# Ledger of designs, part 20: VH-VL binders against Oxysterol-binding protein-related protein 5 (OSBPL5)

Target 1, 118 residues: Oxysterol-binding protein-related protein 5 (OSBPL5), of Homo sapiens (Human) (q9h0x9r126to243)
Amino acid sequence: VVIMADSLKIRGTLKSWTKLWCVLKPGVLLIYKTPKVGQWVGTVLLHCCELIERPSKKDGFCFKLFHPLDQSVWAVKGPKGESVGSITQPLPSSYLIFRAASESDGRCWLDALELALR
Key: E = the ipSAE of ESMFold2; O = the ipSAE of OpenDDE; V2 = 0.75 times the mean of E and O plus 0.25 times the DockQ between their complexes.

## First folded at step 10 (VH-VL; framework fv_tislelizumab)

Design g3 (from e2 with heavy chain S31T T54S; at its last look DockQ between E and O 0.87; V2 from the best seeds 0.00; counts 0 for: pae E 2.3 > 2)
Fold by OpenDDE, look of step 10:
Structure g3 (fold): chain C 118 residues (1-118), chain A 118 residues (1-118), chain B 107 residues (1-107)
Amino acid sequence: as target 1 above (118 residues)
Amino acid sequence: QVQLQESGPGLVKPSETLSLTCTVSGFSLSTYYVHWIRQPPGKGLEWIGVIYFSGRTRYNPSLKSRVTISKDTSKNQVSLKLSSVTAADTAVYYCARHSGSKYYFDYWGQGTTVTVSS
Amino acid sequence: DIVMTQSPDSLAVSLGERATINCKSSQSVSNYVAWYQQKPGQPPKLLINWASTRESGVPDRFSGSGYGTDFTLTISSLQAEDVAVYYCQQYYSTPLTFGQGTKLEIK
C-alpha cells in the first residue's frame, strides 16, 4: 500500500540537492531516481527514525528524518532484493533532509511520515 | 463510488456553535484528506480547514480561533465545529476530498445550508 | 495569504465562441492551480488541475494554461451546458484560496 508518492529534493553529503522519487509505504520510505520502480536508490527504515520540521528561508518546505543514535537509517536490501542502489550523490547514513516543492506538499509529507513513524 | 455527504442543523442561533458532520463512503479517511469549505449566499468559496491522517488539523487563520475539525475514521466521519457564530457564518458548507499531497478537490459533498439567525 | 483574482467577474459569450477566464495570483504558485465549474445548487466540479491538466470526463473544449502568477481557463467553443460560475484555486500553500469567481453566460 502506497501512502504517499511524489518527488522530493534530498540533500546530499555535499550539501547539494537532488530530486528523487519518494514512495512512502508502511514502515519504509522507498527512494528512486525516477518514478520508474526499476531505479531504486535506497530504502529508509522508518521505525528507527524521528522526524522534525526544518524551517527554511528558501523556497519549499523542509523536514528531516534522522536516527536518534546516529545509526544508519537505510535498509540493507531493496524491495526486490537489490543489494546496491542506483548511483546518486552520496547521502547521509544517519539522516536525510528533504525539501518539498511547496508548503502544501511538505505538510502532507510531514503528516504522512509522522503517522508512518508511529 | 466515492461520496461525501454533509449533515447537521440548518439553523443555528448567534453565539452558538455550528456542528456539522461529513460522512464519506467509497474511500478511507486513512488515505485521503477531507476539507471543509464554505460559500456564503451569492459569494465565493472560503477554505475552512483540513484534517490530516495523523489527526492534526490546519485551519484558515481567519477562522482558526473558532474552528475545530475532527474525525472518526472507523465511522467514516469528519466533524466541523464553528463556535460563536454570527450572520457572517451563514453559508453552504461543503466537505471535499483531496488525494495525495495536492490540495485540489476531486470530490465534493452536495453541501448543507447553515443559516445563522435568532 | 495568496490572493487569487479572476477577470472578468462576469462574461457573456455567444454559443460556439471562445470563452476566456483569467486568474492572477498575488505571488507565484508555480502550477499549483485548479479550476472548478459550479452550477446553481451544485457543488464545484473540478475541471483542471496542475494549471493545465484536464480531469477525466471533462470535455476537450476546456483547457487551462499558465505558470507562476497568470493562469487562464479557456472554453474553445461555448456550449449551453457551460453556463456556470468558474473558480480558480491555488493549492501551493495554506490557507487555500479561491478566486472570486467568474459568471459565464450565453450572449
Scores: ipSAE 0.858, ipTM 0.942, lowest interface PAE 0.6, mean pLDDT 95
Fold by ESMFold2, look of step 10:
Structure g3 (fold): chain C 118 residues (1-118), chain A 118 residues (1-118), chain B 107 residues (1-107)
Amino acid sequence: as target 1 above (118 residues)
Amino acid sequence: QVQLQESGPGLVKPSETLSLTCTVSGFSLSTYYVHWIRQPPGKGLEWIGVIYFSGRTRYNPSLKSRVTISKDTSKNQVSLKLSSVTAADTAVYYCARHSGSKYYFDYWGQGTTVTVSS
Amino acid sequence: DIVMTQSPDSLAVSLGERATINCKSSQSVSNYVAWYQQKPGQPPKLLINWASTRESGVPDRFSGSGYGTDFTLTISSLQAEDVAVYYCQQYYSTPLTFGQGTKLEIK
């Protein structure tokens, strides 16, 4: 069951954003390189995460998913048994920063994620 | 198959509260967002607001102090209340849906006409 | 609020000819624009999303274009059933806003 799917810009400790395809299901956020090619990048385990809005001066809408004890947020296997996805920049183990393309997009993502975290 | 149907009184007296219900079928309120939009006779469309999956709401600032949107997911219903109505609130009231984070509306109800008059 | 301004307010076009409706936003909305057709006594019908993507079942004589602040709906060969009011809508931010509408008639 897919709750929401869209491209979001994602970053970690590096300043560069990577546009990735995010698919929200109950309990997990699946991240792929692109929707059509569908290369799995990783799966965020939402039950261990917290979510906060991040103020931004620019267009879009920023928020952060993170493990409050700095443990990994990632599942070790993908939905079809993949071990590790591909990405153009390293993503940290315990958090991700997201940027939705618009505030209206971001409000919708924040709403859906808040429920998925319970 | 997919249907949205607005219902409520067609005539409301000035200063009273307008109450409408949107009953949906053929889709789930857990996967689609429902908005209220109105159209004065012979005029354009005005977005009223939305209720999110979490129960949070966003309203048009022009109406914010007078509007309440709520839902009853078990009854497949989204409700609109607009307080302190005047003749300017005479309009056809629609409910409409979208999925995901992009707020364009693929299905609309047939609309219900509300006239504010003594 | 992002204001969507359509032009013209109304137009008359001969059957089989091209109709063009413009929509301008007060600030950039990227390609977050939808177009709707509304006939009397009916709800709006979604024609175009993402500024240029036709909805399923919409005839290919309808096309949309634009990015940023300037958007266009084109009907390449007007049919009798295309007489309606047309609205653009931005969905970049809330409040969602619609253009004032353009009434299309047969000349």
Scores: ipSAE 0.509, ipTM 0.846, lowest interface PAE 2.3, mean pLDDT 89
ESMFold2 (binder alone), look of step 10: mean pLDDT 93; pTM 0.951

Design g4 (from e2 with heavy chain V50I; at its last fold request DockQ between E and O 0.93; V2 from the best seeds 0.79)
Fold by OpenDDE, fold request of step 12:
Structure g4 (fold): chain C 118 residues (1-118), chain A 118 residues (1-118), chain B 107 residues (1-107)
Amino acid sequence: as target 1 above (118 residues)
Amino acid sequence: QVQLQESGPGLVKPSETLSLTCTVSGFSLSSYYVHWIRQPPGKGLEWIGIIYFTGRTRYNPSLKSRVTISKDTSKNQVSLKLSSVTAADTAVYYCARHSGSKYYFDYWGQGTTVTVSS
Amino acid sequence: DIVMTQSPDSLAVSLGERATINCKSSQSVSNYVAWYQQKPGQPPKLLINWASTRESGVPDRFSGSGYGTDFTLTISSLQAEDVAVYYCQQYYSTPLTFGQGTKLEIK
């Protein structure tokens, strides 16, 4: 069951933003390069994550998923058994910072993620 | 089929509380967001507020102090309460849904007329 | 709040002719604009989302365009059943806001 799906910008370790397709399901956030091709980038395990909003007018509506003990938030395999994700900019191991395209988008993602983290 | 239906008293006295219920079918309140929107006679549309999956709400600032939106997912019902009503609150009240993170409304109820009069 | 202003308030167009309704936002809303058609005694009906994407079942004569602050709904060839009030709506930020409406009639 898909709770939410949309493109979000994710901040890499190099501090640049990459637009990626995000699919929220119970317990996991699946990240893809594009919605059509379905190139799997990674899977975030939500059971080990906490969520915070990062208010910023300059950078849009942002929020952060993070491991409270600074451990990896990533699954080792993809939804189809993939062992290696598609190439993208390096992403942090213990957290992800997202930016929604609009305030309304961001609020729905916060809500959906909050639900998925329960 | 997707349906939303508003119900409640068509007449409310000034200073009293307007109470309406939106009953939905054909979809789950766990998967779609429901909004309240009103339309005074011969006028345009005013967004009242939204209730999120988590039960959190967001209201139009113009009505925030008087509005309460709640839901009972098990009954497929969303409620609207508007306190301290005046003649200015006379309107057709709609509930409508949106899918995903985009706040445009693909399905509406038929609306229920509420008249504020002594 | 983002204010949506439609123009004109009312429009009379001959059958088969082009009808154009404009909508301006007080600040940029990107392409987060929807258009609705409302007939008397009915709720609004979604016609266009993302400023230019027709909903399923909406005739090809309806089209939307625009980005940022200026948006347009066009009916290429007005039909009798198109008589209605049309509303634009931004869903970029809350509170959600609608234009004041444009009443479209047959000339």
Scores: ipSAE 0.908, ipTM 0.955, lowest interface PAE 0.5, mean pLDDT 96
Fold by ESMFold2, look of step 10:
Structure g4 (fold): chain C 118 residues (1-118), chain A 118 residues (1-118), chain B 107 residues (1-107)
Amino acid sequence: as target 1 above (118 residues)
Amino acid sequence: QVQLQESGPGLVKPSETLSLTCTVSGFSLSSYYVHWIRQPPGKGLEWIGIIYFTGRTRYNPSLKSRVTISKDTSKNQVSLKLSSVTAADTAVYYCARHSGSKYYFDYWGQGTTVTVSS
Amino acid sequence: DIVMTQSPDSLAVSLGERATINCKSSQSVSNYVAWYQQKPGQPPKLLINWASTRESGVPDRFSGSGYGTDFTLTISSLQAEDVAVYYCQQYYSTPLTFGQGTKLEIK
């Protein structure tokens, strides 16, 4: 059951954004490189996360998913049994910073994620 | 089949509260966002507001102090209340839906005409 | 608020000819533009999303283009059933805003 799917820009501690395909399902956020062929990048386990809006002076809309105890937010296996290691690319273990392309997109993503975190 | 249907009184006295209900069928309020939009006679369209999945709302600033949107998911209903109405609130009132994070409306209700008159 | 300004306000076109409706936003909305057709006594009908993507069931004589602030709806060969008022809408940010409408008539 897919609640929402779209491209979002994602970063960690490095200042560069990567555009990734995000698929929201109950309890998880699946992250892929592209929507059409798609290679699994990682799965965020939402039950261990908190969500906060990140104010920005830039266009778009920013928010953060993070583990409050600074532990991993990532599932160990992908939806098709993909193994650990696909997550080790530049993204941090305990949080992700997102940018939606517009304010309206971001409001929907915050809303859907808040519900999925419950 | 996807359907939205507005209902409520066609005549409302000045200074009173306009109350409308949008009843939906063929889709779930947990999967689609519903908005209210109005159209004064012979004029263009004005967005009133949205209710999000969490129950949060966002309203057109021009109406914000007078408008309340709520929902009852178990009854497949979204309601609109507009307080302290004047002749300027005479319009056809529509409910409309979208999925995902992109706020364009693939289905609209038939609309209900509200006239504010003594 | 993002203002959407349509031109012309009214347009008369001969059957089989091309109709062109323009929409300009007061700031960039990327390609977050939809177009609607509305006939008297009916709700708006979605024609185009993402500035240029036709909705399912919309004839291919309808096309949209644009990015940023300038957008165009084109009807390549006007049919009698295309007489309506046409609206552009931005969905980049709230409040969502519509153009004032363009009335399309047969000349």
Scores: ipSAE 0.644, ipTM 0.878, lowest interface PAE 1.4, mean pLDDT 90
ESMFold2 (binder alone), look of step 10: mean pLDDT 92; pTM 0.948
OpenDDE, look of step 10: ipSAE 0.898; ipTM 0.952
ESMFold2, look of step 11: ipSAE 0.624; ipTM 0.872
ESMFold2 (binder alone), look of step 11: mean pLDDT 92; pTM 0.948
OpenDDE, look of step 11: ipSAE 0.896; ipTM 0.952
ESMFold2, fold request of step 12: ipSAE 0.570, 0.546, 0.549; ipTM 0.858, 0.845, 0.852
ESMFold2 (binder alone), fold request of step 12: mean pLDDT 92, 92, 92; pTM 0.948, 0.948, 0.947
OpenDDE, fold request of step 12: ipSAE 0.907, 0.905; ipTM 0.954, 0.954

Design g5 (from e2 with heavy chain H98F; at its last look DockQ between E and O 0.70; V2 from the best seeds 0.00; counts 0 for: pae E 3.8 > 2)
Fold by ESMFold2, look of step 10:
Structure g5 (fold): chain C 118 residues (1-118), chain A 118 residues (1-118), chain B 107 residues (1-107)
Amino acid sequence: as target 1 above (118 residues)
Amino acid sequence: QVQLQESGPGLVKPSETLSLTCTVSGFSLSSYYVHWIRQPPGKGLEWIGVIYFTGRTRYNPSLKSRVTISKDTSKNQVSLKLSSVTAADTAVYYCARFSGSKYYFDYWGQGTTVTVSS
Amino acid sequence: DIVMTQSPDSLAVSLGERATINCKSSQSVSNYVAWYQQKPGQPPKLLINWASTRESGVPDRFSGSGYGTDFTLTISSLQAEDVAVYYCQQYYSTPLTFGQGTKLEIK
């Protein structure tokens, strides 16, 4: 069951943002290049993650998902058995930083993610 | 199909608490947020607030000290309580559906009229 | 709070003519704007989302435009059934806020 789906800007240690399609289900965050199925980038396993709000320098809303012991947050295989994700830029193994386009979008995402982390 | 229906007493005395219930059908409260909006006679629309999936709430700052929104997902209900009412709280009260993927109100209840009078 | 200010407060337009309603936000809301139509005794009905996207079932004569702070709802050829009050609404930030409404009548 899909709890929430929308585009979010995502980055790691580099300063550049990549717009990706995020699909939230209980326990997992599925990341795709576009809203179309079959362009899987990766799946975040939420049970091992913590979630924090981050200060924002620009309009919008930032938050971070991370493994508190600095281990990988990624599932080994995709939702259709994919063993290799489709990646436009490398993303870190242990965390992701997200930016929602508006405050209201971001608050909805935080609310839904906190529930899905359980 | 998708339906929202407000119910509650049409007449409330000053200083008392108005209590309204929004009963929904055709969708899940685990997938959509329901907001409360009101419209005084001959006036425009005022957003009251929302309850999120986790049970957290956001309220219009103008009403925050007097408003409580709660939900019962097993009954498909979202409730509104507004304490210490005055004549200024006389309005048609609506509940409306909003989703994380559609950040506007696509379905509205018919509204219920609440009159505050001595 | 983001204030949404509509103009005019009311207007009368002849059948078949063009009606234009403006909405201005007190700060940028990007394209996070919706337009609603409300007829007497009815709840508001969503017409336009994302500033310019028509909802399913909304006639082609309704169009929306704008980005940032200035938004417009246009009815290209007014019909009798278009008599209503029209509201803009921002959904960029809470509290969610509506314009004061524009009453549209047939001249």
Scores: ipSAE 0.313, ipTM 0.791, lowest interface PAE 3.8, mean pLDDT 87
Fold by OpenDDE, look of step 10:
Structure g5 (fold): chain C 118 residues (1-118), chain A 118 residues (1-118), chain B 107 residues (1-107)
Amino acid sequence: as target 1 above (118 residues)
Amino acid sequence: QVQLQESGPGLVKPSETLSLTCTVSGFSLSSYYVHWIRQPPGKGLEWIGVIYFTGRTRYNPSLKSRVTISKDTSKNQVSLKLSSVTAADTAVYYCARFSGSKYYFDYWGQGTTVTVSS
Amino acid sequence: DIVMTQSPDSLAVSLGERATINCKSSQSVSNYVAWYQQKPGQPPKLLINWASTRESGVPDRFSGSGYGTDFTLTISSLQAEDVAVYYCQQYYSTPLTFGQGTKLEIK
């Protein structure tokens, strides 16, 4: 069951933003390069994450998923059993910072994530 | 088929609380957002607020102090309460469905007229 | 709040002629704009979303355009059934806001 699917910008370790396709399911956030299934980047395990809003002066709406103990938030395997995700800029291990295109989109993501974190 | 229907007293006295119910069918409240919008006679549309999947709410700042939106998913009902009403609260009140992550309204109730009068 | 301002407030157009309604936002809303048609005694009906995407079942004569702060709803050939009040709406940020409406009539 897909709770929500949309593009988000994700901040890499080099503080650059990359637009990625995000699919939210119960307990997991699947990240893809494109909406096409098969370009899996990574899977975030939501059971170990906390969610906070991050006010930003930049365009869009930012929020952060993070592990409260600074451990990895990533699954070892992809939805099809993939062991290696598609190449993207380096992403943090223990947190992810997202930027939605609009405040309304961001609010929807916060709500959806709160649901999925349960 | 998707349906929304507003119900409640058509007449409310000043300073009292306006209470409306939106009954939905054809979809689950666990999967859709429901908004309340009102339209004073001969005037435009004013967004009142929204209730999220989690039950979280967001209100128009102009009405925030007086508005309460809640839902009973099992009954397919969304409730609107507006306290301390005045003549300015006389309007047709609509509940509308929000699909997905975008706050445009694809389905509307027929609206219910509420008149504030002594 | 983002203010949506429509122009004109009222418009009379002959049958078969083009009707154009404009909507301006007080700040950029990207393409997060919807257009609604409302007839007397009825709720608004969604015509266009994402500024230019026509809803299913909406006649081809309806079109939307714009990005940022300036948006336009166009009826290429006005029909009798198109008489209504039209509203633009932004859903870029809350509170959601609507234009004041444009009353479209037959000349």
Scores: ipSAE 0.822, ipTM 0.929, lowest interface PAE 0.6, mean pLDDT 94
ESMFold2 (binder alone), look of step 10: mean pLDDT 91; pTM 0.933

Design g6 (from e2 with heavy chain S30T T54S; at its last look DockQ between E and O 0.95; V2 from the best seeds 0.00; counts 0 for: pae E 2.7 > 2)
Fold by ESMFold2, look of step 10:
Structure g6 (fold): chain C 118 residues (1-118), chain A 118 residues (1-118), chain B 107 residues (1-107)
Amino acid sequence: as target 1 above (118 residues)
Amino acid sequence: QVQLQESGPGLVKPSETLSLTCTVSGFSLTSYYVHWIRQPPGKGLEWIGVIYFSGRTRYNPSLKSRVTISKDTSKNQVSLKLSSVTAADTAVYYCARHSGSKYYFDYWGQGTTVTVSS
Amino acid sequence: DIVMTQSPDSLAVSLGERATINCKSSQSVSNYVAWYQQKPGQPPKLLINWASTRESGVPDRFSGSGYGTDFTLTISSLQAEDVAVYYCQQYYSTPLTFGQGTKLEIK
């Protein structure tokens, strides 16, 4: 069932942030373009990830999910059997950088993700 | 029905430790975060702290050295200990909950009055 | 710490008239503001979240507005049951902080 869901800003190889809808479930982080349309972007397999806080001078709160051996963090199929995720900007295969809108949001996301990674 | 109920001794001597318990029903401590908030007589509200799903805590810096929040998920209980109390710690103590990553409180306990007096 | 400052500290408003309570934060909190009503001997009751979203079961006469640092709670037509102390709260960062309260009375 859904542990947490919210929009987070996500960045990878480009320096621009994309606001995406993130849904945390046991073992996975599902990423959609928006909650209204529900277009699947990708699913992060949490068992292979590490999580680290990223200090930032900007508003909000930053953290990174990454594969420590630079392997893919993505599931091959979507929750409805999708074979290819939908995205306006390409995301890296081995990591994602997130920005929660506030420090309090970010602390809550870190806590939920830390537990989900265990 | 969702309910939070605070309990503990109503009178505590200066320099001792106050100890309170919040017992919850109608929801799970695996789905909702519980916070402690206090209100001195005739005054405003002060956030004390929160315990997260992982067992990590965050405390108001004004109280951090004296406060411990813990939980027992199997008993549906969240506990507060505040050490080295003074008359300034006389207040109504509330527990309150939120879900997800947004820290506004949809349900509060009725509160328990703690008086610090010699 | 983000300081939430309410104004006025108290006000008296005639039944059926509009009551307006202001809350100002010491730095931007976006729309991360909640409003609570507290009657004597009771815990606070959530009225508004996200600065302007009315909680389920809260009468339509209550409304919130604002973004950034300046926030307002409005009661469009005061009822006798609205006599209470009202608090704003930011939830942008910890420590969570509340305004000092505004006591609303009937004139």
Scores: ipSAE 0.468, ipTM 0.840, lowest interface PAE 2.7, mean pLDDT 89
Fold by OpenDDE, look of step 10:
Structure g6 (fold): chain C 118 residues (1-118), chain A 118 residues (1-118), chain B 107 residues (1-107)
Amino acid sequence: as target 1 above (118 residues)
Amino acid sequence: QVQLQESGPGLVKPSETLSLTCTVSGFSLTSYYVHWIRQPPGKGLEWIGVIYFSGRTRYNPSLKSRVTISKDTSKNQVSLKLSSVTAADTAVYYCARHSGSKYYFDYWGQGTTVTVSS
Amino acid sequence: DIVMTQSPDSLAVSLGERATINCKSSQSVSNYVAWYQQKPGQPPKLLINWASTRESGVPDRFSGSGYGTDFTLTISSLQAEDVAVYYCQQYYSTPLTFGQGTKLEIK
């Protein structure tokens, strides 16, 4: 069951933003390079994450998923059993910072993630 | 089929609280967002607020101090309460649905007329 | 709040002729604009989303365009059943806001 699916910008370790397709399911956030399921980047395990809104001076709406103990938020395998995700810019291991294209988008993502974290 | 239907008293006295219920069918309140929108006679549309999956709400600042939106997912009902009503609150009240993270309304209730009068 | 301003407030167009309704936002809303048709005694009906995407079941004569602050709803050939009030709406940010409406009549 897909709770939410949309493109979000994710901040890499080099502080650059990459637009990625994000699919929220119960307990997991699947990240893809494109809306095509075949380009899996990674899976975030939501059970170990906390969520905070990050006020931004820039366009968009930012929020952060993070592990409260600075441990990895990533699953070892993808939804199809993949062991290696598609190549993208390096992403943090213990947190992810997202930016939605609009405030309204961001509000929905915050809500959906909040629910999924319960 | 998707349906939304507003119900409640058509007449409310000034200073009292307007209470409406939106009953939905054909979809789940856990998968879609429901909004309240009103339209004064012969005038345009005013967004009142939305209730999110988590139960959080967001209201129009113009009405925030007087508005309460809640839901009972098990009953497929969304409620609107507007306190301290005046003649300016006379309107057709609609509940409407939006899908995903995009706040445009693909399905509307037929609306219920509320008149504030002594 | 983002203000949506429609023009004109009212429009009379002959049958078979083109009707054009404009909507301007007080700030950029990207393509986060929807258009609705409302007939008397009925709720608004969604016509266009994402500024230019026609909803399923909406006749081809309806089209939307625009990006940023200027948006347009066009009816290429006005039909009798198109008589209604039309509203634009931004959903870029809350509070959601609508244009004041444009009343479209047959000339």
Scores: ipSAE 0.867, ipTM 0.945, lowest interface PAE 0.6, mean pLDDT 95
ESMFold2 (binder alone), look of step 10: mean pLDDT 93; pTM 0.948

